# VH-VL binders against NAD kinase (nadK), part 5

Target 1, 268 residues: NAD kinase (nadK), of Syntrophomonas wolfei subsp. wolfei (q0aze0)
Amino acid sequence: MKIILVNNRFKENTEKKAQEIAGQLSALNVEVIIDNGLDEPYAGTVDFIMVLGGDGTMLRAARRYGQRAIPVLGVNMGTVGFLSNIEINELAEYLPLILREEYSLEARMMLEVAVFQQQSLLTRVFCLNELLLRSNSPRMLSFALEISGQKLEPYRGDGLIVSTTTGSTAYSLSAGGPIADPQLDAFIVTPVASHIINKRPLVVSPEREISLHLLEEREAIIGIDGQIKMDFGAENRVLIKRAPHPLLMVNLKAKPFFTSIDRSLQRQ
Below, E stands for the ipSAE of ESMFold2; O stands for the ipSAE of OpenDDE; V2 stands for 0.75 times the mean of E and O plus 0.25 times the DockQ between their complexes.

## First folded at step 7 (VH-VL; from c1 with heavy chain Y104W, light chain T100L; framework fv_ragifilimab)

Design g1 (at its last look DockQ between E and O 0.04; V2 from the best seeds 0.00; counts 0 for: pae E 14.2 > 2, placed apart)
Fold by ESMFold2, look of step 7:
Structure g1 (fold): chain C 268 residues (1-268), chain A 121 residues (1-121), chain B 113 residues (1-113)
Amino acid sequence: as target 1 above (268 residues)
Amino acid sequence: QVQLVQSGAEVKKPGASVKVSCKGSGGTFSSYAMYWVRQAPGQGLEWIGVIIPIFGTATYNQKFKDRATMTVDKSISTAYMELSRLRSDDTAVYYCARGSYRDWYYGMDVWGQGTLVTVSS
Amino acid sequence: DIVMTQSPDSLAVSLGERATINCKSSQSVLYSSNNKNYLTWYQQKPGQPPKLLIYWASTRESGVPDRFSGSGSGTDFTLTISSLQAEDVAVYHCQQYYSLPYTFGQGTKLEIK
């Protein structure tokens, strides 16, 4: 059995704990690849991914591995979040089930984001929570949103968020978007500080194609899961679609979404 | 597997038009940038233009701007390139090709078999 | 328009020997925000469409043998075939896709000496 162990190189407790867990797994004849973010994603075949950390570490794992149909387990290391399933102190209890592959999976929709310069594809990235288009100056953006070729009235404001349902509790929520059941597949389109009063958040079928571009020269940024930043200008367009494969999240312990919303949203 | 199949060879007289088709299969057609490139006998490759279906418009090499028209019919996964006011020096093999943004690289990674257009008086 | 100039126009190389094809762009094709060179190499055998070999100047397309490699940055690029084989006889084209219109080099014909 081969496992990728994902941690955050900037949090010393996760790095040390990852080494300890790798040692335990090695003693059980499990091959462990540690991904602390320094190297390119591991390209070889693996059976399982274990994420040590909070939602941010899970977001990186989802971007790196989410399209590979590998089960991903979130292991909480003290921070409150939406994407962990078990606590670090429970790992020893659940490890036999992990090794025997006795767990269920929950699918979480991801976004596929393609950024173009003119007609050339610059990059394609997958994300679990959201794409943010925002101004990189005090000036408002004027931009166009198209949904499956249907051109909406121009937007003016600080930007726009296109989120998954999983991302509904992240930046989209802060911008006034709804909390959505993560078991639903949908886009949530949330304006950021819109100058146009009638621009309400939209919930959109995951089968739609969403396109954004600026209507005038401005300094703008595309943000991905709050972790990846790309310059975005008048020569660029972005295409957003449902990713080909959902993130497969491991469910070892029931974690009811609705009864835990307030607890999970509390900052610590 | 992704494939691009083009229409057959054509013989035209100067001043006529030709419309070449390019049918895609084995993938989501609207996910590709569709390019048109030609190659005159014994010469190099010349880019004519590109259409990206989700943007809904085509961009042309200025050399062809007034004579080339590229369109897409998404319902049958088919791209078209029409070249009007043909001249003898338009005799070439015309290729369609795709640029897939799903594969994390950028280039014309799938090409049609080519369509020979011969312009002769 | 960015002019792509290949050298040499033709090249004859003995089987098993190293072949080197150069491509120079009239302007840099390095996009600084992602640090990528928007330069491709194509192989074209007689009567066939071009086949993508290398993109981003140095990344091999799936299924391309390891003997093919690309290098260079900015304006100067090289395609290298480390040990020429008979099936490598073709015309090789470089292309920039940095800015419109996309342009190709004139091609380099590679033959067995």
Scores: ipSAE 0.000, ipTM 0.456, lowest interface PAE 14.2, mean pLDDT 85
Fold by OpenDDE, look of step 7:
Structure g1 (fold): chain C 268 residues (1-268), chain A 121 residues (1-121), chain B 113 residues (1-113)
Amino acid sequence: as target 1 above (268 residues)
Amino acid sequence: QVQLVQSGAEVKKPGASVKVSCKGSGGTFSSYAMYWVRQAPGQGLEWIGVIIPIFGTATYNQKFKDRATMTVDKSISTAYMELSRLRSDDTAVYYCARGSYRDWYYGMDVWGQGTLVTVSS
Amino acid sequence: DIVMTQSPDSLAVSLGERATINCKSSQSVLYSSNNKNYLTWYQQKPGQPPKLLIYWASTRESGVPDRFSGSGSGTDFTLTISSLQAEDVAVYHCQQYYSLPYTFGQGTKLEIK
């Protein structure tokens, strides 16, 4: 068995723990690759991904490895979030199950985000939570939203979030989006400080395609999962689709989503 | 030995529906994604969609979004593709094909024998 | 959608000679995160389903003769048969699986001259 341990190099405790776990796994004849985000994603075949840390680390892991359809386990290390399944102190208990591949999987829809410059693709990214378009100035943006070729009335506001259901409890929630069942596949389109009073979020079928572009020359940015940032202007276009591969999240421990929402949100 | 066996040829009238089945053997049905591809006579291949049997989640080519329905019966390792509101240009050989979802996608490595669907008045 | 364009549409090559088929994508199918080209080549003989030949643009599928090779990156790809054999007569298809919807080239018919 080969396992990737994903941690955050900027969090010393996760780095140390990764080394410790790597040693333990090696003693069990498990090959271990540690990914602290410094190097390129490991390109070799692996059987399992263990994410040590919080939601941020999981998001990074998802972007780095999600397209590979590898089981991903979130191991919480004292942080608050929605994406971890077990606690670090529980790892020893569940390790035999992991090694025997006795666990269930939950598919989480990811976004395929493509950003274009004119006719050229600038970047393509898979992400677990959301794409954010926002103003890079105190001025509101005017931008066009198209859903499956249907042009909606121009949006005016600080920005727009296109989120997965997984991402519904992230920035979309802060912007007034609905909390979605993570077992549901859907886009959540949430305006950020819309100029239109009571502009409502949209719940959109995962089968649809979403396109965004600015209607005026303004400075904007694209944000992905709160970790990737890029400039966005009038010559750019964003195309959002459902990713062809869901993130396969390992479910070793029952974690009732709806009963834990209030608890989790209060801690954030 | 992994094999995909599809249902027999179909002749349909315009406006009708057709449902093609694809049965997997070899005990690996839930470990792979099932793709559907069609090929009109003398033409190239066209991707219809993909379904992940273990989760039952399907993704469609927008061209077929409103007409194609992919389903699976895991208990018998069978995938289904239903195409409704058939028209003459739907005449094609329809293929199911599996693709690995273990770590990497390596292309469609196992194909069914194909199912000819003829749509004519 | 990413448009795949093969060239030529048909090709006649003498036995033992090199056959070259090109495939161009309207957008890059190179994923920067893993530096892989999401490009496959298929061989299709008459009355048969396609057979996987090459994946990740240059990796041969198991059982595929070494006379078949794939090359290229980004938007331009090539399938090469170093020494054409009689059994290589077929239609060859390139396909991208970089972005939805997956798309194929129009196919290239390879015949013996």
Scores: ipSAE 0.024, ipTM 0.589, lowest interface PAE 4.8, mean pLDDT 90
ESMFold2 (binder alone), look of step 7: mean pLDDT 90; pTM 0.932

## First folded at step 8 (VH-VL; framework fv_ixekizumab)

Design h1 (from a2 with heavy chain S30R F55W; at its last look DockQ between E and O 0.03; V2 from the best seeds 0.00; counts 0 for: pae E 12.5 > 2, placed apart)
Fold by ESMFold2, look of step 8:
Structure h1 (fold): chain C 268 residues (1-268), chain A 121 residues (1-121), chain B 112 residues (1-112)
Amino acid sequence: as target 1 above (268 residues)
Amino acid sequence: QVQLVQSGAEVKKPGSSVKVSCKASGGTFRSYAIHWVRQAPGQGLEWMGVIIPIWGTADYNQRFKGRVTITADESTSTAYMELSSLRSEDTAVYYCARGSYRDYYYGMDVWGQGTLVTVSS
Amino acid sequence: DIVMTQTPLSLSVTPGQPASISCRSSQSLLHSDGKTYLHWYLQKPGQSPQLLIYEVSNRFSGVPDRFSGSGSGTDFTLKISRVEAEDVGVYYCMQSIQLPYTFGQGTKLEIK
């Protein structure tokens, strides 16, 4: 058995714990690859991915490995999140099940995001939560949204969020989008500070193709999972589709989504 | 399942133009790259250019020195390649092909049947 | 332009025996997005080309597992572990890292 341990190098508790877990697994004749974010993603075959940390570390793991159909387990190291399944102090209890591959999987839709300069591809990236288009100045954007070739009336405002249902509890929520059941596959399209009052959030079939471009030159950016930022101008377009493969999240312990919403809305 | 059907064979005189059509059916057209590739008798494959129909503009192999024009009509799910100022060296089978990765930079997964263009006398 | 060089340009193989085709590019096909844009096609006699392998080593849907691709940077290999009569045709490598996209010269595979 070969596994990847994903952690955040700059969070000391996760790095130390990753080394401890790697030692324990090696003693059980499990080959371990540590991905702390410094090196290229491991390219070889692996059987399992263990993410040590919070939702941000899971987002990075999903971008790096989510298209490889490898089971991914989120292990919480402190603050409760939406993407962890077990707590770090429960790992020893569940480790035998992991090693025997006795767990279920939940598929989570990902976005495939392609950013162009005219007709030339600049980058293609996968994300778990959302793409954000936003103004990078005090001025509003004027932009076009197309859904499967259907051109909507132009948008004017601070920007737009295209999220997965998993991302519905992230930035989309703060911008007024609905909370969606992460077991559904859908796009959630949420305007940010729209000047057009009838531009409501949209829930869109995962089979649709979504495109965005500016209708006038403005300073804008696109953000991906709140972790990647790119300049975006009138010469750029972005195309968003459902990614070819979902993230395969490991379920060892029931994690009730609906009752956890209130904890996520609590302050401090 | 996308299928690409091309227009029929053509015989042309040097100096004229040819326009080959490529109609897509059974799947998504608008957001997938449509490439044009030719093959002269006894020779290998030569990439000519590409269009992603949703953007409406194309990129070309400069070897053809502006003689090629690639367009797409979304309403009919049809791409076109027009080659002007034909020479006898342009005698070839012309293929259209769809991109395999939902972007025009990746491999071509569906190919049309080919269109023979003969340039003579 | 990126020059793609295939070797050999032709080969004859006894059915059931392996075959190996090399492809070399004049510059690295590794893109800054971490992917390598090298693909393999087969054109059977009288047919249009068909995709076999994309991004170095990924078999396209419906391609038998006797086909495999490997390599990195500028050097790539297509292997057929056990050649069958249906494998006859011309094999091409292609790069799509930059315009214009370019193919190798082709490798003609025949059955002895």
Scores: ipSAE 0.005, ipTM 0.482, lowest interface PAE 12.5, mean pLDDT 86
Fold by OpenDDE, look of step 8:
Structure h1 (fold): chain C 268 residues (1-268), chain A 121 residues (1-121), chain B 112 residues (1-112)
Amino acid sequence: as target 1 above (268 residues)
Amino acid sequence: QVQLVQSGAEVKKPGSSVKVSCKASGGTFRSYAIHWVRQAPGQGLEWMGVIIPIWGTADYNQRFKGRVTITADESTSTAYMELSSLRSEDTAVYYCARGSYRDYYYGMDVWGQGTLVTVSS
Amino acid sequence: DIVMTQTPLSLSVTPGQPASISCRSSQSLLHSDGKTYLHWYLQKPGQSPQLLIYEVSNRFSGVPDRFSGSGSGTDFTLKISRVEAEDVGVYYCMQSIQLPYTFGQGTKLEIK
């Protein structure tokens, strides 16, 4: 068995723990790769990904490895979040199950975000939470929103969020979006400070495609999962689709999403 | 050493269906995609489809017009290829092959021994 | 579908002499990740195909160094520096950049 440990190099605690866990796994004849984000994603074949840290680390792991059919386990290390399944102090208990591959998987829809300059593809990213389009100035944006070729009225506001149901408890929530069942596949389109008062979020079928572009010569930015930033201008288009494959999140322990959501939100 | 072992030869009538199995051993079944490739007598190789067992998703060569169904059972590390509405032209050796599943871009590094399927009246 | 065209379709070589097989694709096999997804297989008589070269020029494990692959974009070449009796079989190029995967027609290599 070959396992990737994903941690955050800027959090020394996670680095130390990754080394410790790597040692333990090695002692069990498991091959281990540590990914602290410094290097490019490991390109070799692996059987399991263990994410050590919080939601941010999970999001990074998802972007780096989500396009591969690899089970991903979130191991929380003292943070509050929605993407970890077990606590670090529980890892020893569940290691035998991991090694025997005795766990269930939960498929989480990811976004495929493609950014174009005219007809040329600039970048394509798979992400777990959301795409954010926002103004890079104190002025509102004017942009076009199309859903499966249906052109909506021009949008005016600070920005727009397109999130997965997983991302519903992230920035979308802060912007007034609904909380969605993470087992549901859907887009959530949440306005950010819309010029139109009471502009409502949209829940959109995963079968749809979402397109955004600016209607004026202004500077904007695209944000991915709050970690990637890209300049976005009038010559750019963004196309958002359901990723062709979901993130396979490992369920070693039952996590009651709805019964604990209030608690989790309060702690954030 | 990873091996793919396929089911035995089949003789089928036109219009019937055949289901070929491919069992993986010596490695982790979840770590790979399983491709199906066939070869008619004296002919070249034709890609039929692929499955990623851990996702349970399969893609197919549209040339088969929906006659192919690929499935996998993780519990037994076995992939299956079912071909329906058999024709004489479907007479071929059918291979399963292992590949990486990073965007399906990798070659096939391990092959089964092949299964001869003969379709005759 | 991407069309793969091999030349020649048959080749008879004296042992110890070199051999060269060409493979052309109908579109570029260069991916945005910087890799080119062209592979070579050998099918020896009565056997299953086996991987020789992956991603244009990488020899698969156990493949002798007399085998080499080269090329870019749409034009690729497999070379055997010194053909041996064990090299007899049919060689196939294959693209894996786009579904469906497609193979060349195959090149039959025989010993004179």
Scores: ipSAE 0.020, ipTM 0.606, lowest interface PAE 4.2, mean pLDDT 91
ESMFold2 (binder alone), look of step 8: mean pLDDT 91; pTM 0.940

Design h2 (from a2 with heavy chain S30R F55Y Y104S; at its last look DockQ between E and O 0.01; V2 from the best seeds 0.00; counts 0 for: pae E 16.7 > 2, placed apart)
Fold by OpenDDE, look of step 32:
Structure h2 (fold): chain C 268 residues (1-268), chain A 121 residues (1-121), chain B 112 residues (1-112)
Amino acid sequence: as target 1 above (268 residues)
Amino acid sequence: QVQLVQSGAEVKKPGSSVKVSCKASGGTFRSYAIHWVRQAPGQGLEWMGVIIPIYGTADYNQRFKGRVTITADESTSTAYMELSSLRSEDTAVYYCARGSYRDSYYGMDVWGQGTLVTVSS
Amino acid sequence: DIVMTQTPLSLSVTPGQPASISCRSSQSLLHSDGKTYLHWYLQKPGQSPQLLIYEVSNRFSGVPDRFSGSGSGTDFTLKISRVEAEDVGVYYCMQSIQLPYTFGQGTKLEIK
């Protein structure tokens, strides 16, 4: 068996723990690769991904490896989040199950985000939570939203979020989006400070495609999962689709999503 | 050492259905896709479809016009191919084969022994 | 569908002599990831197909080094530097760049 340990190099505790776990796994004749985000994603075949840390680390892992159909386990290290399944102190208990591949999987839809310069593809990324289009100034943006060829009325506001159901409890929630069942596949389109008061979020079928572009000569930015930032101008277009592959999240322990919502929101 | 073991030969009447099984042993079933390929007597290879068991999703060659159904049972590490509305032209050896879906779309590295399906009136 | 065309369809080779099989695709098999998804299989008499070469030029595990693959875009070649008796069978090229996967017609290799 070959396992990737994904941690955050900026968090020393995760680095140390990754090394410890790597040692333990090695003693069990498991091949281990540590990915702290410094290097390019490991290109070789692996059987399992263990994410050590919080939601941010999981998001990075998803972007790096989510398309490879590898089981991904979130191991919480004392943070609050939605994407971890077990706690670090529980790892020893569940390790035999992991090694025997005796666990359930939950498929989480990811976004495929393509950014174009006119007709040329600039970049293609996959992400677990959301794409954000926002103004790079205190001024509102004017932008066009198209869903499966249907042109909506122009949006005016600070920006727009296109989120997965997984991402519904992330920035979309802060912007007034609905909380979605992570077992549901859908786009959530949430306006950010729209000029129209109480402009409603849209829940869109994952079979549709979403296109965004600016209607004026202004500078904006595209944000991915709150971790990637790129400039976005009038000559750019963004196309959002359902990723061809979902993230396969490991469920070793039952974690009631809806029961945890109230608790999590109270802590924020 | 991974092996794919298929079910035995079948003789079917036109219009009936056949379901061939492919059991994987010696490795992880979740790590691979299972393809189905058939070969009529004295003819070449024809790709029928693929399933990724871990996703539970299957894709098909549209040439079969919906007559093919591919399923997988992870609990038994077994893939199935059902072909309905059988015709004489469906007489062939049917192979299951393992392929990668993680790293690349490279070829099928492990094949079953094949299952002869004969369709005759 | 991508059409795969092999030439020749049959060849007879004296043991120890080289052999070459061509495979042409109706469209490029180069993927945006930089890989070319052309593979070669051998089906020995009475056996299941077996993978020989994947992604144009990579020998599969256990495949002798007398087998080599080359090509790009739409034109590919399988070469056997020194044909042996055990190399008898039908060779197939296959593309996996898009569904459905498609095979060449096959090339039957016989020993003189």
Scores: ipSAE 0.016, ipTM 0.551, lowest interface PAE 6.7, mean pLDDT 91
Fold by ESMFold2, look of step 8:
Structure h2 (fold): chain C 268 residues (1-268), chain A 121 residues (1-121), chain B 112 residues (1-112)
Amino acid sequence: as target 1 above (268 residues)
Amino acid sequence: QVQLVQSGAEVKKPGSSVKVSCKASGGTFRSYAIHWVRQAPGQGLEWMGVIIPIYGTADYNQRFKGRVTITADESTSTAYMELSSLRSEDTAVYYCARGSYRDSYYGMDVWGQGTLVTVSS
Amino acid sequence: DIVMTQTPLSLSVTPGQPASISCRSSQSLLHSDGKTYLHWYLQKPGQSPQLLIYEVSNRFSGVPDRFSGSGSGTDFTLKISRVEAEDVGVYYCMQSIQLPYTFGQGTKLEIK
């Protein structure tokens, strides 16, 4: 068995804990790769991913490994969020089940984001929560949204969020979007500080293709999961689709979404 | 080392069905794509479909959609391909092969030994 | 569907001489991730296919270095620098950039 331990070397002394857990797993004849974010993603065959930390560390793991058919377990190390399943002090209890592959999986839709300069593809990334288009200056943006080739009336405001249902409790919520059941597949399109009163949040079929571009020259940024940023200008456009594969989140311990929602939001 | 072992040869009548098994050993089963490829006598290779067991869904070559069902059983590390409404032109060797579903690094790097299915009256 | 066209369909080679097989796709096999999804297989007489070259030019484990692959976009070549008796069989190119995966018609290599 080969396992990746994903941690964030800047938070909660997770680096030392990751090495401690790697030693324990190695003693059980499990091959362990540590991914603290410094190196390129591990390219070889992997059976399981264990994320040590909060939702941010899970987002990085999802971007790196979410398309590779690998189960991903969130292990909470102090700050409760929406994406952890067990606590670090429970790991020893659940480890036999992990090694025997006796757990269920919850599929979470991901976005595929392609950014173009004119006709040329610049980059393609996957994300779990959202793409944010926002102004990179005090000035508002004027931009176009197309859904499967259907052009909506122009937007004017600070930007736009295209979110998964999993991302509905992140930036989309702060911008006035709805909380969505993460078991649904959908896009949630949430305007940010829109000056066009009729621009309400939209819930869109996951089979649609979403395109964004600026209607005038402005400095803008595309943000991915709040962790990656790219400059975005009048020469660019972005295309957003449902990713080919969902993130496979490991479920070892019941974690009711609706019962826990206020607690999780208060902690952000 | 990963091995794929297929079920034995079969002789079938037109209009019947055949179900070929592909048992994986020596490696992880549920995260790898299992492809099905056939080869009619004296002919080239034709891709039929794929399953990645952990996702539980299969994708099919549209040429076979409606006649082919691909499934996987994680508890036995076995994939299955069932071809229904058999015709004489379905006489072929049927292979299973392992590889990534998309963006594969190696293509199909492990192949089963093949299963000859003969359809004749 | 992406059509894969191989030339020649049959090739007779004197042992020790080079051989070259061409494969052309009806669409570019260059993916937006920067990889090119073109692979080569050998099917020896009475055997299952075996992977030789993946992603245009990478030799699979255990494949002799007399095999090499090259090409880009839609045009690809497999070369054998010095043909040996064990190289007899049918060579196939295959694309895996999109479903359905498709193979070339095959090139039968024989020794004169």
Scores: ipSAE 0.126, ipTM 0.664, lowest interface PAE 5.8, mean pLDDT 88
ESMFold2 (binder alone), look of step 8: mean pLDDT 90; pTM 0.939
OpenDDE, look of step 8: ipSAE 0.015; ipTM 0.535
ESMFold2, look of step 32: ipSAE 0.000; ipTM 0.405
ESMFold2 (binder alone), look of step 32: mean pLDDT 90; pTM 0.938

